# Designs tried in a protein design chat: miniprotein binders against p81326. Part 118

Target 1, 226 residues: p81326
Amino acid sequence: MLHFGGFIMEINHISKILEKEREEYIRNKVEEYLKQGFSKDDAVNKANQSWRTYIGHRIQDVIYNLLKKFLKDSGLKVTTDKALNNRNLPEELDKVKRLIAINYGEYLFLPDADVIVYKVENNDIKIIAIISVKNSFRERRFETTYWKLKLKESPVTSHIKVFLATPDKDNEISYKCPNGKPKKMRIILEYELDGIYFLKEDFEETEKAKHFGKIVEDIIEISKKL
Key: E = the ipSAE of ESMFold2; O = the ipSAE of OpenDDE; V2 = 0.75 times the mean of E and O plus 0.25 times the DockQ between their complexes.

## First folded at step 9 (miniprotein)

Design xa11 (at its last look DockQ between E and O 0.82; V2 from the best seeds 0.00; counts 0 for: pTM E .794 < .8, unsure alone 68.345 < 70)
Fold by OpenDDE base, look of step 10:
Structure xa11 (fold): chain B 226 residues (1-226), chain A 82 residues (1-82)
Amino acid sequence: as target 1 above (226 residues)
Amino acid sequence: SPDEEEAKFIAKIIKDLAEELGLSDEEKLRELVKLIEWLAIMYGAEVEVEIENGKIRITIKVGNKEITIEIEDGKVRITVKE
């Protein structure tokens, strides 16, 4: 059991809550679609489809809120790529945005950075980590790896740790060699990224593949070296 | 309002959790309190827990809304106010 900020992070609690959220969300959406004139079967199907989209964003928000809370006492700050997608940013966030930008010659682009952890010291900003949140690996399986490699190419961004956080509900990357067969995606992600953090209990733990509860400690330790 | 909708949604989740767990013993109550605390954290909400004389009062601030959960004698009362 990992204690953060006086709380024992229990993934089981988070999972239970998310399941209740799903149930309530589905009920509400089914009711909405029925009112729109859809059949019960169509309403249920549409609600389930809507949930798949919703839960991806929801998990990102959850991770953001967790990190924001548990890193607060360490003096670390947390933001999101969404918050950076504004024309008018506070000076601090504008600096953060610039410090994660990737150079493509004539253009600067931001990596996919669902959550960004940084510190402010003497008005200087240091980016500590980027956390990519993935609910499913069906699409864009190595996108996070691409961004890690791109960040590594610049001395400005090479120090930034890139982590993947996932519930991996379908066990796409939970094990490296299930039944003696290597899972290419797990192996590559683990090799290229600085860490994979699972929002579940049933996975193959390694030096880089850890329970999500360890992410706070790892980030704090990294922050002390910067 | 979005805050109102979110508050109502959270309140409903809490109700469902309470109904599922039951309120019959101290262990279940502790579990429920913990779940509510995690729920608040997951929504970036402030949470306060007060336990006095067998009564549990939990306050969750969600934007401009306040959710109050009162647990006493195996009963739960949930209110949403500004």
Scores: ipSAE 0.806, ipTM 0.925, lowest interface PAE 0.4, mean pLDDT 91
Fold by ESMFold2, look of step 10:
Structure xa11 (fold): chain B 226 residues (1-226), chain A 82 residues (1-82)
Amino acid sequence: as target 1 above (226 residues)
Amino acid sequence: SPDEEEAKFIAKIIKDLAEELGLSDEEKLRELVKLIEWLAIMYGAEVEVEIENGKIRITIKVGNKEITIEIEDGKVRITVKE
């Protein structure tokens, strides 16, 4: 798409840039490991392992930066779990943290929320959405659905939309029935979550499973109803 | 500094993008500029694009560092300053 309007993102540009980042990241890490005395083969293997960790943090940062930029003019604010885990927490963020906490009787715990969208209205904070970023579904496959279900149990948090954002490069949840058989992870994630947003072009699009470029428009529309 | 390292990383990405595209025509040049603008957004950086007399100047502000990309006559110059 040529124009922007604050709603549609060019996913192909994001993917192209991330690939160039991967190439440079790996080159730098191989050099670092060689200086540490590793063989070439070991340095390459370690660099690839390091990239898998890096890309997870990088995609979270990208999503944060994009949402912050494109939600700003709609009066929506964005923060991260990293910012909420700071011991020098500003009062506004302390309120955000308390508003997403899950009650386990005597104890309060935070859900796993990578990016949090909220607004400040009449001196009150309203949590709009939580975005969970997953780069692989080898582990903690349904953690996001657990947190959505817990948030639904309280009238204080039941309005909070829970989204999953993923490149899903290995096609673990890209299709409902990839070999004529229902894919359990895709079916359950789509059923329980408020939306799945793919950072790629090749996936089965549905009302809840969309291109990541739709997330800004969806969040803005939700915020108008709160 | 961390800002210096990030700016140099970004500059290298821009150089690699320019080399891959080949700046032989207007279409490729326009694509590069668009990619640079998206790159800046992805880093939460401010970006300004100026086009004057066949020269393109892109300024990206990363923390206290400034990356200047100048494209003229099919050549790309990238500088990082404070």
Scores: ipSAE 0.689, ipTM 0.879, lowest interface PAE 1.0, mean pLDDT 86
ESMFold2 (binder alone), alone request of step 9: mean pLDDT 69; pTM 0.584
ESMFold2 (binder alone), look of step 10: mean pLDDT 68; pTM 0.573

Design xa12
Amino acid sequence: SPDEEEAKFIAKIIKDLAEELGLSDEEKLRELVKLIEWLAIMYGAEVEVEIENGKIRFTIKVDGKEITIEIEDGKVRITVKE
ESMFold2 (binder alone), alone request of step 9: mean pLDDT 66; pTM 0.534

Design xa13
Amino acid sequence: SPDEEEAKFIAKIIKDLAEELGLSDEEKLRELVKLIEWLAIMYGAEVEVEIENGKIRITIKVDGKEITFEIEDGKVRITVKE
ESMFold2 (binder alone), alone request of step 9: mean pLDDT 64; pTM 0.503

Design xa14
Amino acid sequence: SPDEEEAKFIAKIIKDLAEELGLSDEEKLRELVKLIEWLAIMYGAEVEVEIENGKIRITLKVDGKEFTIEIEDGKVRITVKE
ESMFold2 (binder alone), alone request of step 9: mean pLDDT 67; pTM 0.557

Design xa15
Amino acid sequence: SPDEEEAKFIAKIIKDLAEELGLSDEEKLRELVKLIEWLAIMYGAEVEIEIENGKVRITIKVDGKEITIELEDGKVRITVKE
ESMFold2 (binder alone), alone request of step 9: mean pLDDT 67; pTM 0.559

Design xa16
Amino acid sequence: SPDEEEAKFIAKIIKDLAEELGLSDEEKLRELVKLIEWLAIMYGAEIEVEIENGKIRITIKVDGKEITIEIEDGKIRITIKE
ESMFold2 (binder alone), alone request of step 9: mean pLDDT 66; pTM 0.530

Design xa17
Amino acid sequence: SPDEEEAKFIAKIIKDLAEELGLSDEEKLRELVKLIEWLAIMYGAEVEVEIENGKIRLTIKVDGKEITVEIEDGKVRFTVKE
ESMFold2 (binder alone), alone request of step 9: mean pLDDT 65; pTM 0.514

Design xa18
Amino acid sequence: SPDEEEAKFIAKIIKDLAEELGLSDEEKLRELVKLIEWLAIMYGAEVEVEIENGKIRITIKVDGKEITIEIEDGKVRITYKE
ESMFold2 (binder alone), alone request of step 9: mean pLDDT 68; pTM 0.580

Design xa19
Amino acid sequence: SPDEEEAKFIAKIIKDLAEELGLSDEEKLRELVKLIEWLAIMYGVEVEVEIENGKIRITIKIDGKEITIEIEDGKVRITVKE
ESMFold2 (binder alone), alone request of step 9: mean pLDDT 68; pTM 0.572

Design xa2
Amino acid sequence: SPDEEEAKFIAKIIKDLAEELGLSDEEKLRELVKLIEWLAIMYGAEVEVEIENGKIRIVIKVDGKEIYIEIEDGKVRITVKE
ESMFold2 (binder alone), alone request of step 9: mean pLDDT 67; pTM 0.545

Design xa20
Amino acid sequence: SPDEEEAKFIAKIIKDLAEELGLSDEEKLRELVKLIEWLAIMYGAEVEVEIENGKIRITIKFDGKEITIEIEDGKVRITVKE
ESMFold2 (binder alone), alone request of step 9: mean pLDDT 66; pTM 0.543

Design xa21
Amino acid sequence: SPDEEEAKFIAKIIKDLAEELGLSDEEKLRELVKLIEWLAIMYGAEVEVEIEVKNGEVKIRITIKVDGKEITIEIEDGKVRITVKE
ESMFold2 (binder alone), alone request of step 9: mean pLDDT 67; pTM 0.584

Design xa22
Amino acid sequence: SPDEEEAKFIAKIIKDLAEELGLSDEEKLRELVKLIEWLAIMYGAEVEVEIENGKIRITIKVDGKEITIEIETRDGELKVRITVKE
ESMFold2 (binder alone), alone request of step 9: mean pLDDT 65; pTM 0.546

Design xa23
Amino acid sequence: SPDEEEAKFIAKIIKDLAEELGLSDEEKLRELVKLIEWLAIMYGAEVEVEIEVKNGEVKIRITIKVDGKEITIEIETRDGELKVRITVKE
ESMFold2 (binder alone), alone request of step 9: mean pLDDT 65; pTM 0.568

Design xa24
Amino acid sequence: SPDEEEAKFIAKIIKDLAEELGIPEEEKLRELVKLIEWLAIMYGAEVEVEIENGKIRITIKVDGKEITIEIEDGKVRITVKE
ESMFold2 (binder alone), alone request of step 9: mean pLDDT 66; pTM 0.549

Design xa25
Amino acid sequence: SPDEEEAKFIAKIIKDLAEELGVDEEKLRELVKLIEWLAIMYGAEVEVEIENGKIRITIKVDGKEITIEIEDGKVRITVKE
ESMFold2 (binder alone), alone request of step 9: mean pLDDT 65; pTM 0.534

Design xa26
Amino acid sequence: SPDEEEAKFIAKIIKDLAEELGLDPEEKLRELVKLIEWLAIMYGAEVEVEIENGKIRITIKVDGKEITIEIEDGKVRITVKE
ESMFold2 (binder alone), alone request of step 9: mean pLDDT 65; pTM 0.544

Design xa27
Amino acid sequence: SPDEEEAKFIAKIIKDLAEELGISDEELLRELVKLIEWLAIMYGAEVEVEIENGKIRITIKVDGKEITIEIEDGKVRITVKE
ESMFold2 (binder alone), alone request of step 9: mean pLDDT 64; pTM 0.525

Design xa28
Amino acid sequence: SPDEEEAKFIAKIIKDLAEENPDDPEEKLRELVKLIEWLAIMYGAEVEVEIENGKIRITIKVDGKEITIEIEDGKVRITVKE
ESMFold2 (binder alone), alone request of step 9: mean pLDDT 66; pTM 0.544

Design xa29
Amino acid sequence: SPDEEEAKFIAKIIKDLAEELGFSDEEKLRELVKLIEWLAIMYGAEVEVEIENGKIRITIKVDGKEITIEIEDGKVRITVKE
ESMFold2 (binder alone), alone request of step 9: mean pLDDT 66; pTM 0.552

Design xa3
Amino acid sequence: SPDEEEAKFIAKIIKDLAEELGLSDEEKLRELVKLIEWLAIMYGAEVTVEIENGKIRIVIKVDGKEIVIEIEDGKVRITVKE
ESMFold2 (binder alone), alone request of step 9: mean pLDDT 67; pTM 0.551

Design xa30
Amino acid sequence: SPDEEEAKFIAKIIKDLAEELGISDAEKLRELVKLIEWLAIMYGAEVEVEIENGKIRITIKVDGKEITIEIEDGKVRITVKE
ESMFold2 (binder alone), alone request of step 9: mean pLDDT 66; pTM 0.549

Design xa31
Amino acid sequence: MSEEEAKFIAKIIKDLAEELGLSDEEKLRELVKLIEWLAIMYGAEVEVEIENGKIRITIKVDGKEITIEIEDGKVRITVKE
ESMFold2 (binder alone), alone request of step 9: mean pLDDT 66; pTM 0.545

Design xa32
Amino acid sequence: GMSPEEEEAKFIAKIIKDLAEELGLSDEEKLRELVKLIEWLAIMYGAEVEVEIENGKIRITIKVDGKEITIEIEDGKVRITVKE
ESMFold2 (binder alone), alone request of step 9: mean pLDDT 65; pTM 0.520

Design xa33
Amino acid sequence: DPALEEAKFIAKIIKDLAEELGLSDEEKLRELVKLIEWLAIMYGAEVEVEIENGKIRITIKVDGKEITIEIEDGKVRITVKE
ESMFold2 (binder alone), alone request of step 9: mean pLDDT 69; pTM 0.576

Design xa34
Amino acid sequence: SPDEEEAKFIAKIIKDLAEELGLSDEEKLRELVKLIEWLAIMYGAEVEVEIENGKIRITIKVDGKEITIEIEDGKVRITVKEKK
ESMFold2 (binder alone), alone request of step 9: mean pLDDT 64; pTM 0.528

Design xa35
Amino acid sequence: SPDEEEAKFIAKIIKDLAEELGLSDEEKLRELVKLIEWLAIMYGAEVEVEIENGKIRITIKVDGKEITIEIEDGKVRITVKPLE
ESMFold2 (binder alone), alone request of step 9: mean pLDDT 66; pTM 0.551

Design xa36
Amino acid sequence: SPDEEEAKFIAKIIKDLAEELGLSDEEKLRELVKLIEWLAIMYGAEVEVEIENGKIVIIIKVDGKEIVIIIEDGKVVITVKEGDPELAKKLAEEILKRLG
ESMFold2 (binder alone), alone request of step 9: mean pLDDT 57; pTM 0.455

Design xa37
Amino acid sequence: SPDEEEAKFIAKIIKDLAEELGLSDEEKLRELVKLIEWLAIMYGAEVVVEIENGKIRILIKVDGKEIIIAIEDGKVRIVVKEDSEEARRLAEEIARELEK
ESMFold2 (binder alone), alone request of step 9: mean pLDDT 58; pTM 0.475

Design xa38 (at its last look DockQ between E and O 0.63; V2 from the best seeds 0.00; counts 0 for: pae E 6.6 > 1.5, pTM E .683 < .8)
Fold by ESMFold2, look of step 10:
Structure xa38 (fold): chain B 226 residues (1-226), chain A 89 residues (1-89)
Amino acid sequence: as target 1 above (226 residues)
Amino acid sequence: SPDEEEAKFIAKIIKDLAEELGLSDEEKLRELVKLIEWLAIMYGAEVEVEIENGKIRITIKVDGKEITIEIEDGKVRITVDGKKYEFEL
């Protein structure tokens, strides 16, 4: 009885609730680090880092589970780069791994992808999209664009859509020209990627910059063309 | 026990959600249920929801365990594999 559109409204609310709980999380974590012998300043820094890691993993887990749930009825399957790095890899996932590999001469490496969408047709596997999940753009700002460009270099991988999903709480890429000045990061990401999907309401919508609630429909449409 | 600690964690999340939403009517109760449901999905669970007027039952299956959340009359009861834990909102 759940529908993706209704669930996206719930995600926006939970992001707000998780931010409200940030203070308690940090307070508890600071106390934990103080007990380990860190100075107050070090404990605070480590607690903030712990929160950033925690919230980033939570958002990635939510996106994975949402896509898995809402793409299943369309015959689409979802996995993660974490699952692809396990030593006991099922044959299906081993094929997925090989189909997204990038050639660096005599070496093959996987792009950094958080979530991978694929389909199985007549025992063949077709990679539809990869979704990079970013909570913050403080570091590795253009990592996702690098992987898109590398995937475009080969006809074997050039069809793979590369999306960015983000709450962008600090409005780092939400607008093209905030305060009248072009935002280089937003402009480059939007130009190079196949789409940016925001887990919030307040951002500048374009053909490529959309609410996260549109991602399921877009992926299904893309899969029908392949 | 681990089951009691898990029930307490779930109860804390429900309390925080209830405070944020300001539970007072059926519409807000349905929103609370949706938020609990998506939290369960966030942790990789399968979720089933049953709602009667003023009584809510959410069944969560995760990691080979079954958790039931019942909300009625300002109280939350959490059952972990058949053992009940009760908390006030």
Scores: ipSAE 0.014, ipTM 0.419, lowest interface PAE 6.6, mean pLDDT 79
Fold by OpenDDE base, look of step 10:
Structure xa38 (fold): chain B 226 residues (1-226), chain A 89 residues (1-89)
Amino acid sequence: as target 1 above (226 residues)
Amino acid sequence: SPDEEEAKFIAKIIKDLAEELGLSDEEKLRELVKLIEWLAIMYGAEVEVEIENGKIRITIKVDGKEITIEIEDGKVRITVDGKKYEFEL
């Protein structure tokens, strides 16, 4: 059991390392775009956009790898929507893909599912949780909520927990009522989702809003009830 | 070489962490090891850690590569694909 304090410290240091990577990444990308004939301002803007995409994927990969590692001993498995976007899937992943699909009448579509946690018991697959990873809330603020609501509409998917994991660097959802003013996005996300997990210390903790260190325990507990 | 760049990258991370945490006591050293383990996990690696007599050995297996990190006496020795690189902390 990663002691809560050790996990927080580790995340804080990881965040600092990733910020150091940013400076080097931006420098290298600016040089690349300058060589491609972009202006200095365009090169900087493109580098910053590239970084936002890059760091978003890195955080997803981190969360995926952490969950994969820490859930392994509990017999739980982890995959991603990206891994499910193949034409030739192993039977297990093809079953996972079908079990998270949302019905739109003539069509089935997958929810955004950055990380999918499932168990295999007697060749039966049970989806436990979907984790959406958001580095920032500049775009698609309620997309995770939409998918949670859609998953609730089917008895096949209604049991699936939907979690949001975020560092929330800009403090967009860290507090419910900063300065006495309700933060609509925090309130709605916490209401509609099964949990919000912060990769930071500075947030308002509630029953549903927890430090990311609690996600493994929560998932294991949920898995025992399914 | 790619291996040398990888070793330099790892060494830089370790150095940065060592500067931030310090290596002055066993607790800080354990914290450093833990951070290295986490970094390796973040990259999807298998990690093994051995701590004996003030020497740390971390073995990282990722994408068919094996990386060994040895920390002893303020030095970091990194082995990538059988090539050894030594850095001062």
Scores: ipSAE 0.145, ipTM 0.596, lowest interface PAE 2.8, mean pLDDT 84
ESMFold2 (binder alone), alone request of step 9: mean pLDDT 73; pTM 0.680
ESMFold2 (binder alone), look of step 10: mean pLDDT 71; pTM 0.650

Design xa39
Amino acid sequence: SPDEEEAAFIVKIIKDLAEELGLSDEEKLRELVKLIEWLAIMYGAEVEVEIENGKIRITIKVDGKEITIEIEDGKVRITVDGKKYEFEL
ESMFold2 (binder alone), alone request of step 9: mean pLDDT 66; pTM 0.572

Design xa4
Amino acid sequence: SPDEEEAKFIAKIIKDLAEELGLSDEEKLRELVKLIEWLAIMYGAEVEVEIENGKIRIIIKVDGKEIWIEIEDGKVRIVVKE
ESMFold2 (binder alone), alone request of step 9: mean pLDDT 66; pTM 0.517

Design xa5 (at its last look DockQ between E and O 0.76; V2 from the best seeds 0.00; counts 0 for: unsure alone 69.269 < 70)
Fold by ESMFold2, look of step 10:
Structure xa5 (fold): chain B 226 residues (1-226), chain A 82 residues (1-82)
Amino acid sequence: as target 1 above (226 residues)
Amino acid sequence: SPDLEEAKFIAKIIKDLAEELGLSDEEKLRELVKLIEWLAIMYGAEVEVEIENGKIRITIKVDGVEITIEIEDGKVRITVKE
């Protein structure tokens, strides 16, 4: 069994495993596309494109499974926006969905909430945090900050912490610009969100920008204050 | 089935990890077991480790599929059963 508190030391293991998954995934996809009649160059390009879609979902699943495993003994429950969008919701999840929805008059929308952490006390549900998982910031780079601002507008949702989790493999927010100034995208994300958790070792660490291994203890601490 | 295909993918990852690591000593064996345990957690799977007379047997149960990893004399054998 893996212990709480050793989480930072295990990021290298998770990253190593994900790289092996990437290698095997791409190998399988190249073979698949070659059988469909694509040239080797086209097969490689298509396999890499497919991986970019796959890895986003895979990282979300990993984060879900890790949080579910390591938050269980603290009385915290974890769900996903995919689970909340199912047609036949259990009553507990229906309550979770209602507690995070944003009201636009006739319409209710869920925020960008890939993973949701909540607790249940005497049939009462308290939403602790939502985690947005981003592998790339090429599109909708500030969608998560928009949802944080919307959640802040209501006293019912203003307590909900909004975190960003990212490997940031392309270093879009990890480091300062070459001239030593912070990147604008990083400044805005860090200012508006409650935290950024990196699924890698090297980045400009701050009080809000941390190694992913810290997320479990941070969530537990927040839950005790609610 | 998709669950069987996922288990075969997991099995291939474990084999690749073992080959890259090289099971030359006790330290490398401990590292492989740790990697397998993390892999199981990353898939939300249950994992059991048994050590008996220098043999290591690791069982991963994921979505009704069982993956058995047996390590003996620096060799790895992986089987998948639905």
Scores: ipSAE 0.765, ipTM 0.920, lowest interface PAE 0.7, mean pLDDT 87
Fold by OpenDDE base, look of step 10:
Structure xa5 (fold): chain B 226 residues (1-226), chain A 82 residues (1-82)
Amino acid sequence: as target 1 above (226 residues)
Amino acid sequence: SPDLEEAKFIAKIIKDLAEELGLSDEEKLRELVKLIEWLAIMYGAEVEVEIENGKIRITIKVDGVEITIEIEDGKVRITVKE
């Protein structure tokens, strides 16, 4: 049983809620598209496509909110790449943004950082972890590994842990060698990243591949070593 | 307002959960309360749960909107207030 701040994270609850959200979202979108003059079949198809886009952002928001809540008592702070995409940032977030930037010579670029965990000590900011959230691996399969490798290249960012969080609904990376065949993507992601956290129960657990419920504890432990 | 729309969406989810689970026994009620708490967390909302004399009152505050869920005698009442 994974305890988050006194709450047992039951992935079952999150999954159930997300399923209800889907049902309601689809219903609303179908109605909207019908009002726009689409056929029932077209409306359903459009609604399903809309949901695929929506759920990706939704899961990111959920993970952000979970981490924000459960890391609060540890004194850790959480932000997102979206929050950093402003011209006028508070000093704290401006520092965070600079501390995750990757040097490309003439340019600095930010890694894909869906969620960023950091601490503030004596006005100094230390970046602890970046969590990449992926709902599907159909596209950009190794994007997170690219950013991890880039972050390792600088002494400024080399300490930053990079985690992947995913529901992996299609079992793309849930198992290393299903039916005796190695899953290249799972093996590479697990090797290159600091951890993979699954928002599901049915997966092959390893030292680096864990249930999402363990991410809070792991982050807190890492934070103590910085 | 977008906030009101979100609150109404949340309220609808709660209603659907309540209808699916049923409100006939204490175990189901506890499960529903837990689901609502998780739902609130998932939306970054504040949640307060009060249980008195078989009545459950849950208050969710999300982006300036308040959702009140009252469960009593196997009935659920949901109110949304800006």
Scores: ipSAE 0.794, ipTM 0.918, lowest interface PAE 0.4, mean pLDDT 91
ESMFold2 (binder alone), alone request of step 9: mean pLDDT 69; pTM 0.588
ESMFold2 (binder alone), look of step 10: mean pLDDT 69; pTM 0.592

Design xa6
Amino acid sequence: SPDIEEAKFIAKIIKDLAEELGLSDEEKLRELVKLIEWLAIMYGAEVEVEIENGKIRITIKVDGTEITIEIEDGKVRITVKE
ESMFold2 (binder alone), alone request of step 9: mean pLDDT 68; pTM 0.580

Design xa7
Amino acid sequence: SPDEEEAKFIAKIIKDLAEELGLSDEEKLRELVKLIEWLAIMYGAEVEVEIENGKIRITIKVDGVEITIEIEDGKVRITVKE
ESMFold2 (binder alone), alone request of step 9: mean pLDDT 67; pTM 0.569

Design xa8
Amino acid sequence: SPDEEEAKFIAKIIKDLAEELGLSDEEKLRELVKLIEWLAIMYGAEVEVEIEGDKIRITIKVDGKEITIEIEDGKVRITVKE
ESMFold2 (binder alone), alone request of step 9: mean pLDDT 66; pTM 0.540

Design xa9
Amino acid sequence: SPDEEEAKFIAKIIKDLAEELGLSDEEKLRELVKLIEWLAIMYGAEVEVEIEDGKIRITIKVNGKEITIEIEGNKVRITVKE
ESMFold2 (binder alone), alone request of step 9: mean pLDDT 66; pTM 0.556

Design xb1 (at its last look DockQ between E and O 0.59; V2 from the best seeds 0.72)
Fold by ESMFold2, look of step 10:
Structure xb1 (fold): chain B 226 residues (1-226), chain A 82 residues (1-82)
Amino acid sequence: as target 1 above (226 residues)
Amino acid sequence: SPDLEEAKFIAKIIKDLAEELGLSDEEKLRELVKLIEWLAIMYGAEVEVEIENGKIRITIEVDGVRIEIRIEDGEVEIEVRE
């Protein structure tokens, strides 16, 4: 008795594509490792490890490409902290860098901001939002909340929206009270940040915790208020 | 080349999406086209969709590699060329 798919619901197009990319990526890596002489079990383990490294960078690229494409007609520009760390910066990007840098006395650091959205009006730059991409929370659980709190400390940066984007494969923050027990990380992140965007279907939606596909619309709406 | 390998990966994703959806009706076909458009955007690629007499042609151009998708009579043909 064959069955195609069970229940069909409206779903996030981006999350469906990323799942197919994962499946194909892992299949290709397993084949590659098998050709190198690894056992099936070892090949699968190594393929999964490779995907964990890859997905973080892939999500950053997706966010950048999507925002750049869909924000240009709204007068919004997009850059990355990687681009801002280049030694040879155009004047516009140098201003963006200065507007998000945090001062620690003799040192200046950029917040953990993988993607930055801004606008330019009469040679004046207004930072709209920063997006931090986290593929797991095993080692750097509260870095994004730390940067939000630091940005709130100055009137120059206090308006900047701070978002987190994550696949959260291990369900570290997908639910507020799994099995009736409060999940500290999810509760604190949702409380402190301006939004959490999940690159998967199965998570607890709230006003701040949303499907990743909503991020473009939300940024555009926020920019109209500034 | 790395650009050709990326295009082949994209083409395989499109094939996998089409197979899972099962292009059995117009609603699923429209969903596939939307997925292909989102896929192109996710790679920062240029995409062109032409619908003519029940035939769909989608062209994706990324880093000098062209992916052409033709959907006709519930069948998907994909060509990749540099």
Scores: ipSAE 0.702, ipTM 0.914, lowest interface PAE 0.7, mean pLDDT 85
Fold by OpenDDE base, look of step 10:
Structure xb1 (fold): chain B 226 residues (1-226), chain A 82 residues (1-82)
Amino acid sequence: as target 1 above (226 residues)
Amino acid sequence: SPDLEEAKFIAKIIKDLAEELGLSDEEKLRELVKLIEWLAIMYGAEVEVEIENGKIRITIEVDGVRIEIRIEDGEVEIEVRE
């Protein structure tokens, strides 16, 4: 059990809540699709497909809210790439956006940055960490690694820590060498990224692969060195 | 409103959690309170918990909508107000 600002982060609680959310979400969607004239089987299938999309965004929101809550007392701020996707931004967020931008010559592009942690000191903004949230690794397996490598190429962004947060429900990266066979994805992600944080209990812990409950402490520690 | 729908969704989750856990003993009540607190955090909501004389009052404020939860004598009442 890891303590966050007086709260013991129990992944079990979060998982239990998400399971109840799933049940309620599925129920509501099934009802909706039945009203639309779908068969029960079709309605259930469609609801499950809808949930797969929904849960991806939901987990991002959850992680955002958790970090926002538990980093607040440390004076750290949290935003999202979604919040930065506006033409008119407050000055602070505009600065944040510029400080994570990657140069491609004629163009600047933002990395995938589901959650961005930064601090403000005397109107100076320092980006501390980017957290990529992945529910599944079926697609774009090394996308986060790509962005980490790109951020390293510039002295402006090279200091930014890149973390991956995942429930890894399908055990795609939970273990390095299950049954003596190396999991390429786990090994590469762990090597290239600054850390992997699991929203689960059953995983192989290493120096870089940790329980999600440790992310707050790690971010705070990093922030003190900047 | 979307905010009201979300609040109603949250309320339903709380009810389901309460029904699953049961409200028969203090340990279960404490667990439920903890789950509600986490639920609030997960939604970026503010939560206030008041425990007095065997009565538990929890207030969740999410996007301007208020969820009031009252637990007394093994019963849970939930009200959603804009």
Scores: ipSAE 0.815, ipTM 0.929, lowest interface PAE 0.4, mean pLDDT 91
ESMFold2 (binder alone), alone request of step 9: mean pLDDT 70; pTM 0.611
ESMFold2 (binder alone), look of step 10: mean pLDDT 70; pTM 0.610

